# VHH binders against p91247: the designs that were tried, part 7

Target 1, 277 residues: p91247
Amino acid sequence: MAVDMIVEPKWVVQNFGNIRILDASWTFKPKADVAEYKAKYYNKFGVGMNELKNPEYLAEHINGAAHFNFDIAYYPSEDERFTLYTPEEFSSYVKRLGVFNGDHLVIYGRGKDGGMAAASRAYWTFRYYGYTTVSVLNGGIEAFKLAQGVVQSDSKAEGIRCKDAIHFPIGEVCAAKGFKKKTDCDQAFAAKGIKVGDTVVISCGIGLSASAICLAAARSGIVAKLYNGGVHELAYKAPQHLNMRVTLLLHAITVLRCTYIHFTFLYAIVIKIERIV

## First folded at step 1 (VHH)

Design h11v (framework vhh_vobarilizumab_d1)
Fold by ESMFold2-Fast, scan of step 1:
Formats: sequence, C-alpha cells, structure tokens
Structure h11v (fold): chain B 277 residues (1-277), chain A 125 residues (1-125)
Amino acid sequence: as target 1 above (277 residues)
Amino acid sequence: EVQLVESGGGLVQPGGSLRLSCAASGFTFSSYAMAWYRQAPGKGRELVAGISSGGSTSYADSVKGRFTISRDNAKNTLYLQMNSLRPEDTAVYYCAKDSGVTAWELFQSLGYDYWGQGTLVTVSS
C-alpha cells in the first residue's frame, strides 16, 4: 500500500488508531567519545533506552508515541556522528519501539520549523532500510496540538500491538461434561477462519483455557502453539516479521487488562500465523 | 533423516525469470509450514516468502507481485516462481521447514530451520 510522504495533523488525529507514531526529537550535544559509547551502548538497545532518555520527549509527546532516539538509533564513529547500524541491528532497535513490518509509521519532530529536519532524517533512515509505509507529520507536535491532538508526559508508550487476535471462549469447545464432539469443535474453528493445516498461537494469563483450546485445535488437525506470556508480552517481544498490531485507543489498556484477567477462566486469544517481512 | 534439496538457480538477465524447487524428504511434508530465505553477499538472511501447511502465503514487500511461493504435497516439493528479476535479487536462496518447537522459539527465530545448501541466483548482464 502506498502512503503519502507528508501527512497533515488533522489526518493523524482522524487515523490515530491505525498508525504507529514515533517522536524523532533530538537535543544537540557534543559528540560522544567513540570508545566509551561503543563499550556502553553499541548494539545494547535495552541499556540505551534506559539510560539515554530525552528530556523533551519525557516532558511531552504525542499520546502513545515511542521515542526514535538518535543517540540510540545511530552510533558515533571516528568519521560520523550518526553512523548506521546493520539492518539486523536497526530492526532489533525499532521492534523495541513497537514498529513492525506493515505498520503505517508516522514520524514527527518539535521546535524550530516544526522539527522537520529531525523528522526527515528519521524518514530517510527508515527508507534506507527498506521501510516504505512511512510518513512525516507536517508541522510537528506544535501543529498536532493546534489540531486538538492528544499529548502525554512520561516515558511510557501505549499501543500494545496484537492485530487479528481471535477471542476464543472455552465454551466454544467445551460443554457441561467435557469437550464438545469433534464436528462441533471443527465448526467453531472454521467459523473463526481457522482450518486443518493452519498454525495458530494460543495465549491466556495462566494457560488454563488456552490448554483446552490447544487440545481441541490439535484434535481438529490445527497446529497449535501455547504462549503463556499474554497479549502484552507477545506484542512487545514478537519478531518484526509477524503482523500482530492493533493500536489501542485511550481506554484500550483497561479493556486489555480486563481481558487478560478473565483469560484464566473464560477466554483465550488465538492468533493465526502469517509472516510479513 | 530430514533433507531439503534446492535447485533451479543460475545466471539470468535483469527482467528474466527463474523457478526454484525444493525437494523435501524425511518428514510429513504436508504437515509443515515452509519458507524461502535468501542471503546476498555480505548481508544477513531475510525471509522472502512463506507458505503454511494450509496454503496461506506471505511475502517480503520487496518481492510482492513478482514472486509466487507454492507447494505440491503429492510430490513433497516447494517452489518459488521468480519473475521480473532485478540485480538486487542476487543471493543464495534457502529452503526452510518449520521447526515445530515451542511458541516462543517460533517467535524468536521465525520457527524455520535450514537444511539445504542453497541455490545461487545471479541477476546480471
């Protein structure tokens, strides 16, 4: 799917639930010592994200936006301030920001000229690595606020990402005294678009409902994998090549936590595996 | 003994076509998801196309519309039809079988294992 290179603030507000937003704000500072940076931060993105927090991002960012931090996404070398990582290393960083292949990525900046210089650098960096569904927010966070966009203050990004999750109650495969007959279970899976030969990942809070649904799926010839980490952990730590994205709106974290709480007793989430690079 | 044997690579002009084949043996082919990966000189491996045991397909954005993955369960063979080839498609192409291990291992490493030697595709004039 083709996307516009530059998107307007009102468009972003209207499409908030369907895009992944990155804050590309960068504060000028003297170039770091190359050897010291390499020892502490080179290809150690978890450490970088904990220690190299940007104060402007922490004070204010678009609701749900993760920080594409130039001090982490690039490294200083003898010749350059912003040296590019390998594609594998870059991918490791951006998936920690909740960016997966297929996302419509919208990058913004702040300050002088709406931060267009910083946002444009991030845009061309993603294009360099082959990411094509990426846009720049015209006018930055300042224009977004004028268009009544919502901003927040802290280091936490929202946007737990699990697209195409199928809510699967245990009652679809169990009756009062055990499993339903195979024909009824086959129909329950087919009604959800799951058929013999498909591979699915099944998740719930403790694994109780998921275990029963895995057994029913195996009986129906479906390759079922049990994942005990829940939707939040799956979305956050899943490889970039999997399409597992749902950008959640303001109350969605409450809804998701309620779903997670009730998983143990009543529900599982089933994800049909389709691999996107 | 699981074996995957790739064939069909070669030298081709830009805009040309090739069909890669992967002959599988030693497991129940129809029960496993299969994939094609490639590795260009000096680059990491990338997933090109995947096909589930049920026939659902997925493609890297760089090859969508040009490449088609398919399987013939009666012949235990996986195919990759490559059209409109570009110099950027030059790579060793590998056939891979789903690992069949835990969900976390699937998510950490795409869940595919390499058994073949690969087949070289060179797109050049």
Scores: ipSAE 0.000, ipTM 0.094, lowest interface PAE 20.0, mean pLDDT 71

Design h11x (framework vhh_7xy4_2)
Fold by ESMFold2-Fast, scan of step 1:
Structure h11x (fold): chain B 277 residues (1-277), chain A 126 residues (1-126)
Amino acid sequence: as target 1 above (277 residues)
Amino acid sequence: QLQLVESGGGLVQPGGSLRLSCAASGFTFSSYAMAWVRQPHGKGLEYIATISGSGGSTYYSDSVKGRFTISRDNAKNTLYLQMNSLKPEDTAMYYCAKDSGVTAWELFQSLGYDYKGQGTQVTVSS
């Protein structure tokens, strides 16, 4: 229940599978024009997360860490660079980062003084919104690497590795009056890097495509798990079952964002599961 | 830059019909699937219908299947929803939504914040 305000790198490495990590790196830039920012990004977190990427985070971050981007979490007003959103709007943003009630949140920074200024600002922001189980990683990413912590360039889930969310249209396995032949379905999965014996989680926004793709995958010898909650439940509802692997995959869906993946309600999201050894 | 402008709502009696339109701008309309979603007063968002970028595939929620028809005119950058046999339960603010081109989770959240227009009100009552 109780969590330390400041946690040490060795502790984070040892507890990696039990915490949610946020990168609070921020790169100085001139204050944005208020009207222009509000038109483009105010309370438009999906747009902000696509367009306002931080180059330091993209180049290197702690494995599984989402970016708590100050250019998105706050907005510029006439008098202030970092104006606070309402609790509801803030909640909308942090759910996109995979932060749920009850998570032990660990925030880190980088650079001068281990990025403690940026990490501490993020810490107090979460405390302001009522989040109590939050800590700052002492010494930032630099100290974490010295403690043999794992870093990456791509966003990935904690304790498990999910190979990029795969855009899988139902037309790859179905024709006008039913499923395509098994050999055609086998080729469709193989073209996406999915083979016999692989485990995949299949989800979609409205459930139409996912069930058909799951059945085709099972016929091809792929271990398929269907998540019936749809995208809305994957994104922001607390995990209600004892399956911790499904919980990490739900987290991965919110964190793993690929600029080149195109999603629609006509397609299922297929996540190939790979274990971190 | 991206804009979605809904129109065509109004007051109709049960059993009546309405045709909703959504004028899209700021993106290559034919490259993205589009959806209609609705929000009854004081309730959550409900998915209604989806159409592929080419218009070749359509999907409907069970509550409207057989009564509503989604269509698009890619030359005019316009999405349509033909609503027939309207019921009091169809009373809601109707929004059009664009596929985000990113994560499906962001698409769902955009129904509340991003990729959603002002909406058009449909009221079905006697």
Scores: ipSAE 0.000, ipTM 0.116, lowest interface PAE 19.1, mean pLDDT 71

Design h12m (framework vhh_7mjh_2)
Fold by ESMFold2-Fast, scan of step 1:
Structure h12m (fold): chain B 277 residues (1-277), chain A 125 residues (1-125)
Amino acid sequence: as target 1 above (277 residues)
Amino acid sequence: EVQLVESGGGLVQPGGSLRLSCAASGFTFSSYAMSWVRQAPGKGLEWIGRIYTSGSTSYNPSLKSLVTISRDNSKNTLYLQMNSLRAEDTATYYCAASGLSEDQFYALWESYDYWGQGTTVTVSS
């Protein structure tokens, strides 16, 4: 009953009726308050599945796939973001996803690098609990669609797109030898509706890729503000615990106005400021 | 109570060297990847580097030749050695802890579980 660790999209299409598919997509968000999470969701998988829905999964997933939701499959503890449940508790959750002993389980992700990081985490979690017939779908949902795989949409409130957010990869302004020519950067911004004199807020975790995009934007005559500039101010205005919560809340406010964010060194979120105050 | 306490900041002359320390308490330090991040006055956050639980390091390419990150798990302490300091290195320096050590992408996007209060380094004649 040995299965390949990595399966190709065409193989999944050909074997669709003989496998159980899980979507391991996870939208980055601030670490939940441990006490609040435990009160509402700890070992209460039915409640979690009803309330902690994932917008990307609802908007599009492989036909028949259940969502292996990291916000449910793991719980936050004081020391860890993804703390493991007992085998009995984990089994209770995955049975709710239609996973039973003996199924050939195929896990996929989406987005940057085909979502291989998220899919691989889920893969090793199943292996940790003793599940041996599990594979990762190479290239994720994107590669599956290219192989003529069938996807479905469960149109719920969480499937709403943020129209003002622009997903901007650093590769549009940078190449192997540094920044691209100004004219190429000008065209990249213009293609996304950003022009000279516009004001934009650029956000990416620590600001690494966002900092480069801000510099390219400034060179193009765009007024760019790097989100996270206020972290230093928060560090001295609030107690450490509150400072951490406030920093995470500011990140959450940016995320909550979009249905999803593509997170890598290579991507930033650009929010165009439309209203002059 | 989780705490990260930076120390070793202060006034230093251009071309000088400085070692910052970060004392950790209230969590299992050896199980966390640790990073140094800085913020110059009026600027955004700039990532300096990261040290994994294995002791392996990753640095911002712009800073790699000027900094060294190390850790001492027996003392629950993280270090940042800085050499050839310039005026543009003037910033508040933060240490940060992340439980998501498997993916550098997650380490950069809101994956830091704990942050210190920061220590200020001023490079001036």
Scores: ipSAE 0.000, ipTM 0.107, lowest interface PAE 20.8, mean pLDDT 71

Design h12q (framework vhh_6qgx_2)
Fold by ESMFold2-Fast, scan of step 1:
Structure h12q (fold): chain B 277 residues (1-277), chain A 126 residues (1-126)
Amino acid sequence: as target 1 above (277 residues)
Amino acid sequence: QVQLVESGGGLVQAGGSLRLSCAASGFTFSSYAMAWFRRAPGKEREFVAAISGSGGSTFYTDSVKGRFTISRDHAKNTVSLQMNSLRPEDTAVYYCAASGLSEDQFYALWESYDYWGQGTRVTVSA
């Protein structure tokens, strides 16, 4: 049951599918006002995760890594910058990061000394809460990249760029009692500059129109990823085989100055994605 | 064993100057980041200034920028804080601290420092 406290980048690359990775990057800022923080963020992890974004994590992180954000995982008190939550509250936060009992957790940092200070603090925090299968990635993200590990970017300067969002009404692919014939749907996508072999993200305000358009796109040979448009997913979801892990990808598109996507009940917005590195 | 010994504190009038020194022993000085923190009566510990192990990077809290200068002397194993244009608000006990694992983003975080001196008192009269 024992795991190594420190794991090497090559080991992480070889075991990538069998571990959960956390990015512990933190950017110095003045200590938050205790009363203001308590009113706005204390034990409100969804609010914290939406508003307290870390620019270094967004610019570059190990593929699949969630951000263990010190400004969220801890709270400021009169005498401490990083005051510990109760075990129940901490568990609530880390479950939102995809961390569950039994996972082999690997924590990394970045920057000077390979980010070992940040990674080690996170490591001891998990140990404090009784989590025993946790390791620190030696040398951080920098050493990981030298070992040919895969990183992803939510930054415009990096590998993902947004093609202009395409306004796509459901009536382009549906009529009367069902989908239009394949040739008509093919023409509707072609008219919007979408072709077989393209990868697109489909989003709408309630998810229903996006689901229909995603199915029509799949029939036309277009690789479509569904985003349901909200924090809460609807009961009528896309089939389980569709990739619902598009939140970070859509966030990347937003970071690339794709401002507010207008969501309407009769429309889906299709975003064509092209990677440049 | 690691030891940090501060000196140079005292009483000074507003507008005056003091130089604090910290003598370090028991560790490889050049591999450790060094910092000064202060604690005013009834208040928590506050970051003042830090200097990297190489001495190539320095960091200051906004209230002392342009007035205080941190420096280190590797030959003498000392870190110094030159305090100019002192204000009554600078009255505190000043602590020298050392960390082998500090990064730029953690230099202002007192929990990042493994070794601490006993402190030297600075009183600035109005």
Scores: ipSAE 0.000, ipTM 0.138, lowest interface PAE 18.6, mean pLDDT 71

Design l01m (framework vhh_7mjh_2)
Fold by ESMFold2-Fast, scan of step 1:
Structure l01m (fold): chain B 277 residues (1-277), chain A 125 residues (1-125)
Amino acid sequence: as target 1 above (277 residues)
Amino acid sequence: EVQLVESGGGLVQPGGSLRLSCAASGFTFSSYAMSWVRQAPGKGLEWIGRIYTSGSTSYNPSLKSLVTISRDNSKNTLYLQMNSLRAEDTATYYCAKESPGDFEAYLDSSLFDYWGQGTTVTVSS
């Protein structure tokens, strides 16, 4: 059965339920360490799918779409960022996404130019492995929404809300003599809307202020988690222009969804997690 | 203004060792993977190796036994240690900052958004 290489948003809305939709969104980041990746994730798709979740996909994707995650579908080698698996290994991964022979696959992306670069790469990857009934959604998720298409978020994140990032300078809890008195630290956190019993994720790209702020928060009875990497990578693209939803994995099953990240050298990023009863 | 300035090049005898430095400014050095690339006279660019933000390294297999890349984030400096130098190692050596920003540009063009001016290493007696 011949399918169009490029399908329009209206067509996808009208044929929803007769197609298998894949989100090919990928967040640009420095190339992963080859040895570290190979030890943790190479041909271990269950582990990759659990640990390498994409924040943009989790925050918003076309209803029912599975994520074709470039950090899982490909592996980094010494010379290449996106090295191809064997056909058998690739098949093992895409079966986990609910993709089977005979499905009409519709792949989309998001962002710059409707995510056509990412979607097209995924398209040619499927064609390389012998899948013939594959299409790219013209204009990506943005065009799909304009055509009244239905999108969803990872509902497991909804039990915990993430507020906009709080810029927290180390000088709020430290002075020339070391840590400030507990009462001064308590007041500094309270002034930012953080108090005993709250859960926060703290990040700093240099690792200097974040560790101190995490200690001060723990002293004040705040449940603080230090996050290194990932969040910082998201921040350095252009922190002034980042308006990004971030989903964090915290202790196994809970997916945390954050509405905004902004990073500066002089501050730690503090993300307050609110539990909704 | 992003700047990368290589230094430490010069004349070295065959079998000798040399350490190159690259001083970085105008960006958060500790947040980016950095690479060394060389170009022999009249030839194309050859990638030497990369150092990640974690400090882990990856090398061109043909050069792995001859080079070591390291970084000092407190000094915003990248290093290339070269041992057992051969005449064929005569080249201009560049440090390069990895581009993390544009997925489409990454697919269509160089991974590196900034390069230094280069420093020349000549291996001869």
Scores: ipSAE 0.000, ipTM 0.123, lowest interface PAE 16.6, mean pLDDT 72

Design l01q (framework vhh_6qgx_2)
Fold by ESMFold2-Fast, scan of step 1:
Structure l01q (fold): chain B 277 residues (1-277), chain A 126 residues (1-126)
Amino acid sequence: as target 1 above (277 residues)
Amino acid sequence: QVQLVESGGGLVQAGGSLRLSCAASGFTFSSYAMAWFRRAPGKEREFVAAISGSGGSTFYTDSVKGRFTISRDHAKNTVSLQMNSLRPEDTAVYYCAKESPGDFEAYLDSSLFDYWGQGTRVTVSA
């Protein structure tokens, strides 16, 4: 009739679609001024959720997890750092986190001891308010990642991903007498899976091919950006004809997945950037 | 306020191993990616390895994949680089670096790192 108080990472991965996951990460900081907190945030959960961001949660959390933020779920009083709201006020907050009656809640933490202290405090808080189907993820986000669990990042305004690098010869957009017709260039980009409205990063060791391809892409309505910083880094490693492996990481870091970088005026590498909502 | 102190460099024969450590202070350690870069004599700094703030993601330059392992210890605020099967080509001064807030997105570039240590020297003899 109940759920296990402690669930293992493998179980959470297997039951991901049937649970509501909460990140209970909290960063130690000096106690907030009571009067200022009450004026700005007390029982104003929408404001708190907009302004009181946790950098660790934003950088990395379990995919789909909401942040059960101690700086919002509790309020400071003269004698206490974490004073409890009324049941009605608490319910108002957790509904904003997507927690509804009947959900199986799984709470996790991170860092020292797998964040078990923070996760356990959140567990106790939910049980205090009458939630019966609540569990703690053993070992936190670190153990979850070792079990091949999926994590995401909100540290940027938008999530991004990179498609595998596209080998794009300058001859696709140029001929002996200059640029090809716009329709021919449009077809060349479309053949490579690049369309109007796409954002692409174009890289070439000396910039010659990349500049021409960038101009042709702009004419076709493609948002093209020159990748200059990475060219400088690559110049320190090897000859201009270096094949580079750069991987896509969807966690707290976005690294371009590049199969080829050709530093010649015959070729450029085009990387399509997609936004993850 | 940010301080990065490297240690563990030295002289080693080809095929040997070294472990570099970087002690970090003055920032929320788990919130920022950390990286190792190196500079060979007469060259500019080049990327070696990086690890995300949580430690869940790592990246290596192809020349060190399978030989080097980057790790972090949140309890000690340290980043380590375990270097195995060392080659004369690995001879360089190795630097620890902290990412700039919010800028570790599209590429691993030295310009995305706002604080650097003073470096520790690694010499691999033939």
Scores: ipSAE 0.000, ipTM 0.086, lowest interface PAE 22.6, mean pLDDT 71

Design l02b (framework vhh_h_nbbcii10_fgla)
Fold by ESMFold2-Fast, scan of step 1:
Structure l02b (fold): chain B 277 residues (1-277), chain A 130 residues (1-130)
Amino acid sequence: as target 1 above (277 residues)
Amino acid sequence: QVQLVESGGGLVQPGGSLRLSCAASGFTFSSYDSYALGWFRQAPGQGLEAVAAISGSGGSTYYADSVKGRFTISRDNSKNTLYLQMNSLRAEDTAVYYCAAESPTGEFYADYSPELYDYWGQGTLVTVSS
């Protein structure tokens, strides 16, 4: 259960599917006005994550890394720049970053000295809140790239993309009086890149539309897995059976608060299972 | 400063009814200050389960399949209070019930994922026993 305090770039590349990576990049700036910050951002993590985006993180970060943003994780007070939230408030923020109990966190920085100052601060902050399975990536993103690690740019602050998640309306497989013909269902799945022999995970917020789509998929020769807990359960349980990129994608669906019913029509999210190599 | 306080829990017989209340202080239940409010529960030896959620405007509700048709979530913004009306109670409804509130998050809306709720009450125990 113990983890090394410092992990090397090659180790991180080799263990990408088994770790949660956080980018602790921070740009020095004058301390924010305490009253203005508290009115707009104090303990309002969703607002902070949408409005306080870091340009360096957006331009380049380790593939799948979320941003542990110092401008959000801490708040300015009269006495100090980086005032600590209560454990409950801190937990609320880091869960939005895809950090859950039992995850092996790897924190990195960038720039001077490999960003070790910023990464180390984030490391000790997690330890302060009782999180023990946390490491710092030696040498930061620069060393990671030298070790052939994959980096990305996504124009989104969180670094998580809903790529390859398939939005599947129940109307693609059902008509007013039952399931559509098998040939129509076959074509609907094929149009989404799903074919005989594929394995897919199907979920929706309430489970009803997912059940119908799962049955239609089975009739089309597709191996369908239904998760009763909905989108959030897929994000939690998938790590046992999927690579980390798919796990991060499933978590992104949960974090992005996909509406399952806005009108009278139900939608399901279908994700093709990426096999662990 | 933000606090949620549950009340109304207790011992109830199967088939009975109970109304839980959640009083909020330190913030208001306006559509611009809070996007979603919800009830979650944790049964003995089990994980946290979403029970019901209601949007900031009150226009959208979510219910777990296990409680649909029996439980009703509602909010009273003038009283800054969230309610859960529980009817036709069953032994499996025995749990500690938590109320939770989501902070404003721009255009996104969360209605059933516990990790997206920012404020939590201490919980109130509901025991359904015969």
Scores: ipSAE 0.000, ipTM 0.107, lowest interface PAE 21.0, mean pLDDT 71

Design l02v (framework vhh_vobarilizumab_d1)
Fold by ESMFold2-Fast, scan of step 1:
Structure l02v (fold): chain B 277 residues (1-277), chain A 126 residues (1-126)
Amino acid sequence: as target 1 above (277 residues)
Amino acid sequence: EVQLVESGGGLVQPGGSLRLSCAASGFTFSSYAMAWYRQAPGKGRELVAGISSGGSTSYADSVKGRFTISRDNAKNTLYLQMNSLRPEDTAVYYCAAESPTGEFYADYSPELYDYWGQGTLVTVSS
């Protein structure tokens, strides 16, 4: 069935579970040596996907999006930067991205003009190979975020910041030889507005700091729930130990009030559970 | 130095209109997604309207059909036209700029960060 050539950010947010999303971001770099590329990457998509990672995609992409990497989807030849593979070779690559016949494919870009040049190039490439159920996300990842779309990062050093989340360093509750005194931990929580009887969700990208902070919070009489996956992941991969109300609150916080920052292993994110009105 | 300076706030009666402006300086305005947020007393900041570098717009359900966001890249200015104002629209309105994420720029670091203005108060009361 026919699909719209251009889809709007709000439509993508509303149809998120019914589409396959591709990030078409490409970072300018000098043209690769043809012979070196041919030996290492030509028609060796597994190698390319492992070694030619795009830093923009790794730092931030629409949740669930695979990267349609121009440095892999095309190859350099003597006279062209973006030379087209055969249909069979192209099919081999896009199957590795989870693209199946009949999927409604939505392609987006980022940056200048919402990345429409890169996204449009990817769009026409799919059409050239006979894939017809493909659309471009108008305005790219920037417009998607403004429409309260959820984005993620795959890096251990990357994550998101929530405006109302409490950044809690492990050093507030631990000293060189273990936990600080209960009175010191009590004061650290109180200084951040956390009191006995409060319910908090504690999370970090690696889970180590969160585990220690959760134990210190429990000792201080705070009702602490631990989540290892980070705030951005809670929107889509709620753990079974969290109730639906907590999951909905964290989803709302992630969608409406978060931006990206780099995380340190010494920090955890603490979110106070507030009454839903 | 990055600055966002909001103006146009004030007292207006229910059903009235106001136009907010945000003058931007110290960064390449045309490359940034821009947004209006608001904060009512005792509440957190909430997104009101957003506009991408490419001109795509989005709105909170509570303001859709009443508010219009626009930008003038030649003047480095963001606007919010507010019509059919209601008492619940009473808030401090903030201009925000979101860095183009992960993109390489000759004149900027590729860091992810937001810039915020100091806010302008809108009071809707009879």
Scores: ipSAE 0.000, ipTM 0.091, lowest interface PAE 22.8, mean pLDDT 71

Design l03m (framework vhh_7mjh_2)
Fold by ESMFold2-Fast, scan of step 1:
Structure l03m (fold): chain B 277 residues (1-277), chain A 126 residues (1-126)
Amino acid sequence: as target 1 above (277 residues)
Amino acid sequence: EVQLVESGGGLVQPGGSLRLSCAASGFTFSSYAMSWVRQAPGKGLEWIGRIYTSGSTSYNPSLKSLVTISRDNSKNTLYLQMNSLRAEDTATYYCAKGPEDYSFTAEWQPGLIDYWGQGTTVTVSS
């Protein structure tokens, strides 16, 4: 089945665990200098997401929503404020927001007319790039709050965050002759703060290099688990798993999200599991 | 372990219709996108389409008018409805788990699929 183009607040509240929500709020500011923007932010989405945070989004957004930030998703050119990236570049940005082809996206805005102008621009941008399962939340965050939807006030749910993820190339433990000696592998893990007795979850976008790194870690006395799953497997399950091993679920979600940010054929992402306090 | 078992193949006359089924086990079926792929004798793999966890579908444009993909999560079963079959539709049809996508512009790639069924053969002949 296709999704509805416009969804109502009550429907969003009822389907909260089964959708990916994006905040399309944009705060007016003077157009950036084209050369300055290009040097600092063009196709450098990690830098943009760190430095170009939106005050309205940070103050209040739908719980779990990432910010589809117009100052990042588009770039200024001589002729236009919101110039479109190539499909490959756009994909690089939106996967950092935890958005994948299978997701039912719900985009909302805020303010005048429920933010329908901003939400609709984002909607048509996704359609332009070939995304078909996308909807606009009628009436924006204001209508959502009236329907008793949950909102939050920080950047906690914004995008994918991987500050503590360890980038671990397969070349740290393998060479032309196979696995390196145990002592060399031990040193590679130690250099990255991983010690005997630690528990780590290892993931990569394709699983191949991660499996070798997992074996090397086990040989070094590190409790290593290989994770080979999609972000959508767990992204919407956190509220439903309150009575199970919440800590394990949170670590799994972090691993999956970090894998998509750092997808490459050259390294795996290692997440050290520490202290449940 | 992950298992995918296709059924429903057989001999069909040109212009006929056929519905294939795929019984899935060993994983949480409702949490994964599922695909259908076919291979005609002497030819390469051809992507038919996928159904996402949301129930939305995406098809190979060359096959859009021929096929409908659906799923029944209560039965862990994937379906492929085919209509107006031609001799050129003679192929082995495979059920597949995934693929996982990293991009809105991603095209189907066989290497993105981790698990395939054993296949069910459809022969379109008078």
Scores: ipSAE 0.000, ipTM 0.100, lowest interface PAE 20.5, mean pLDDT 72

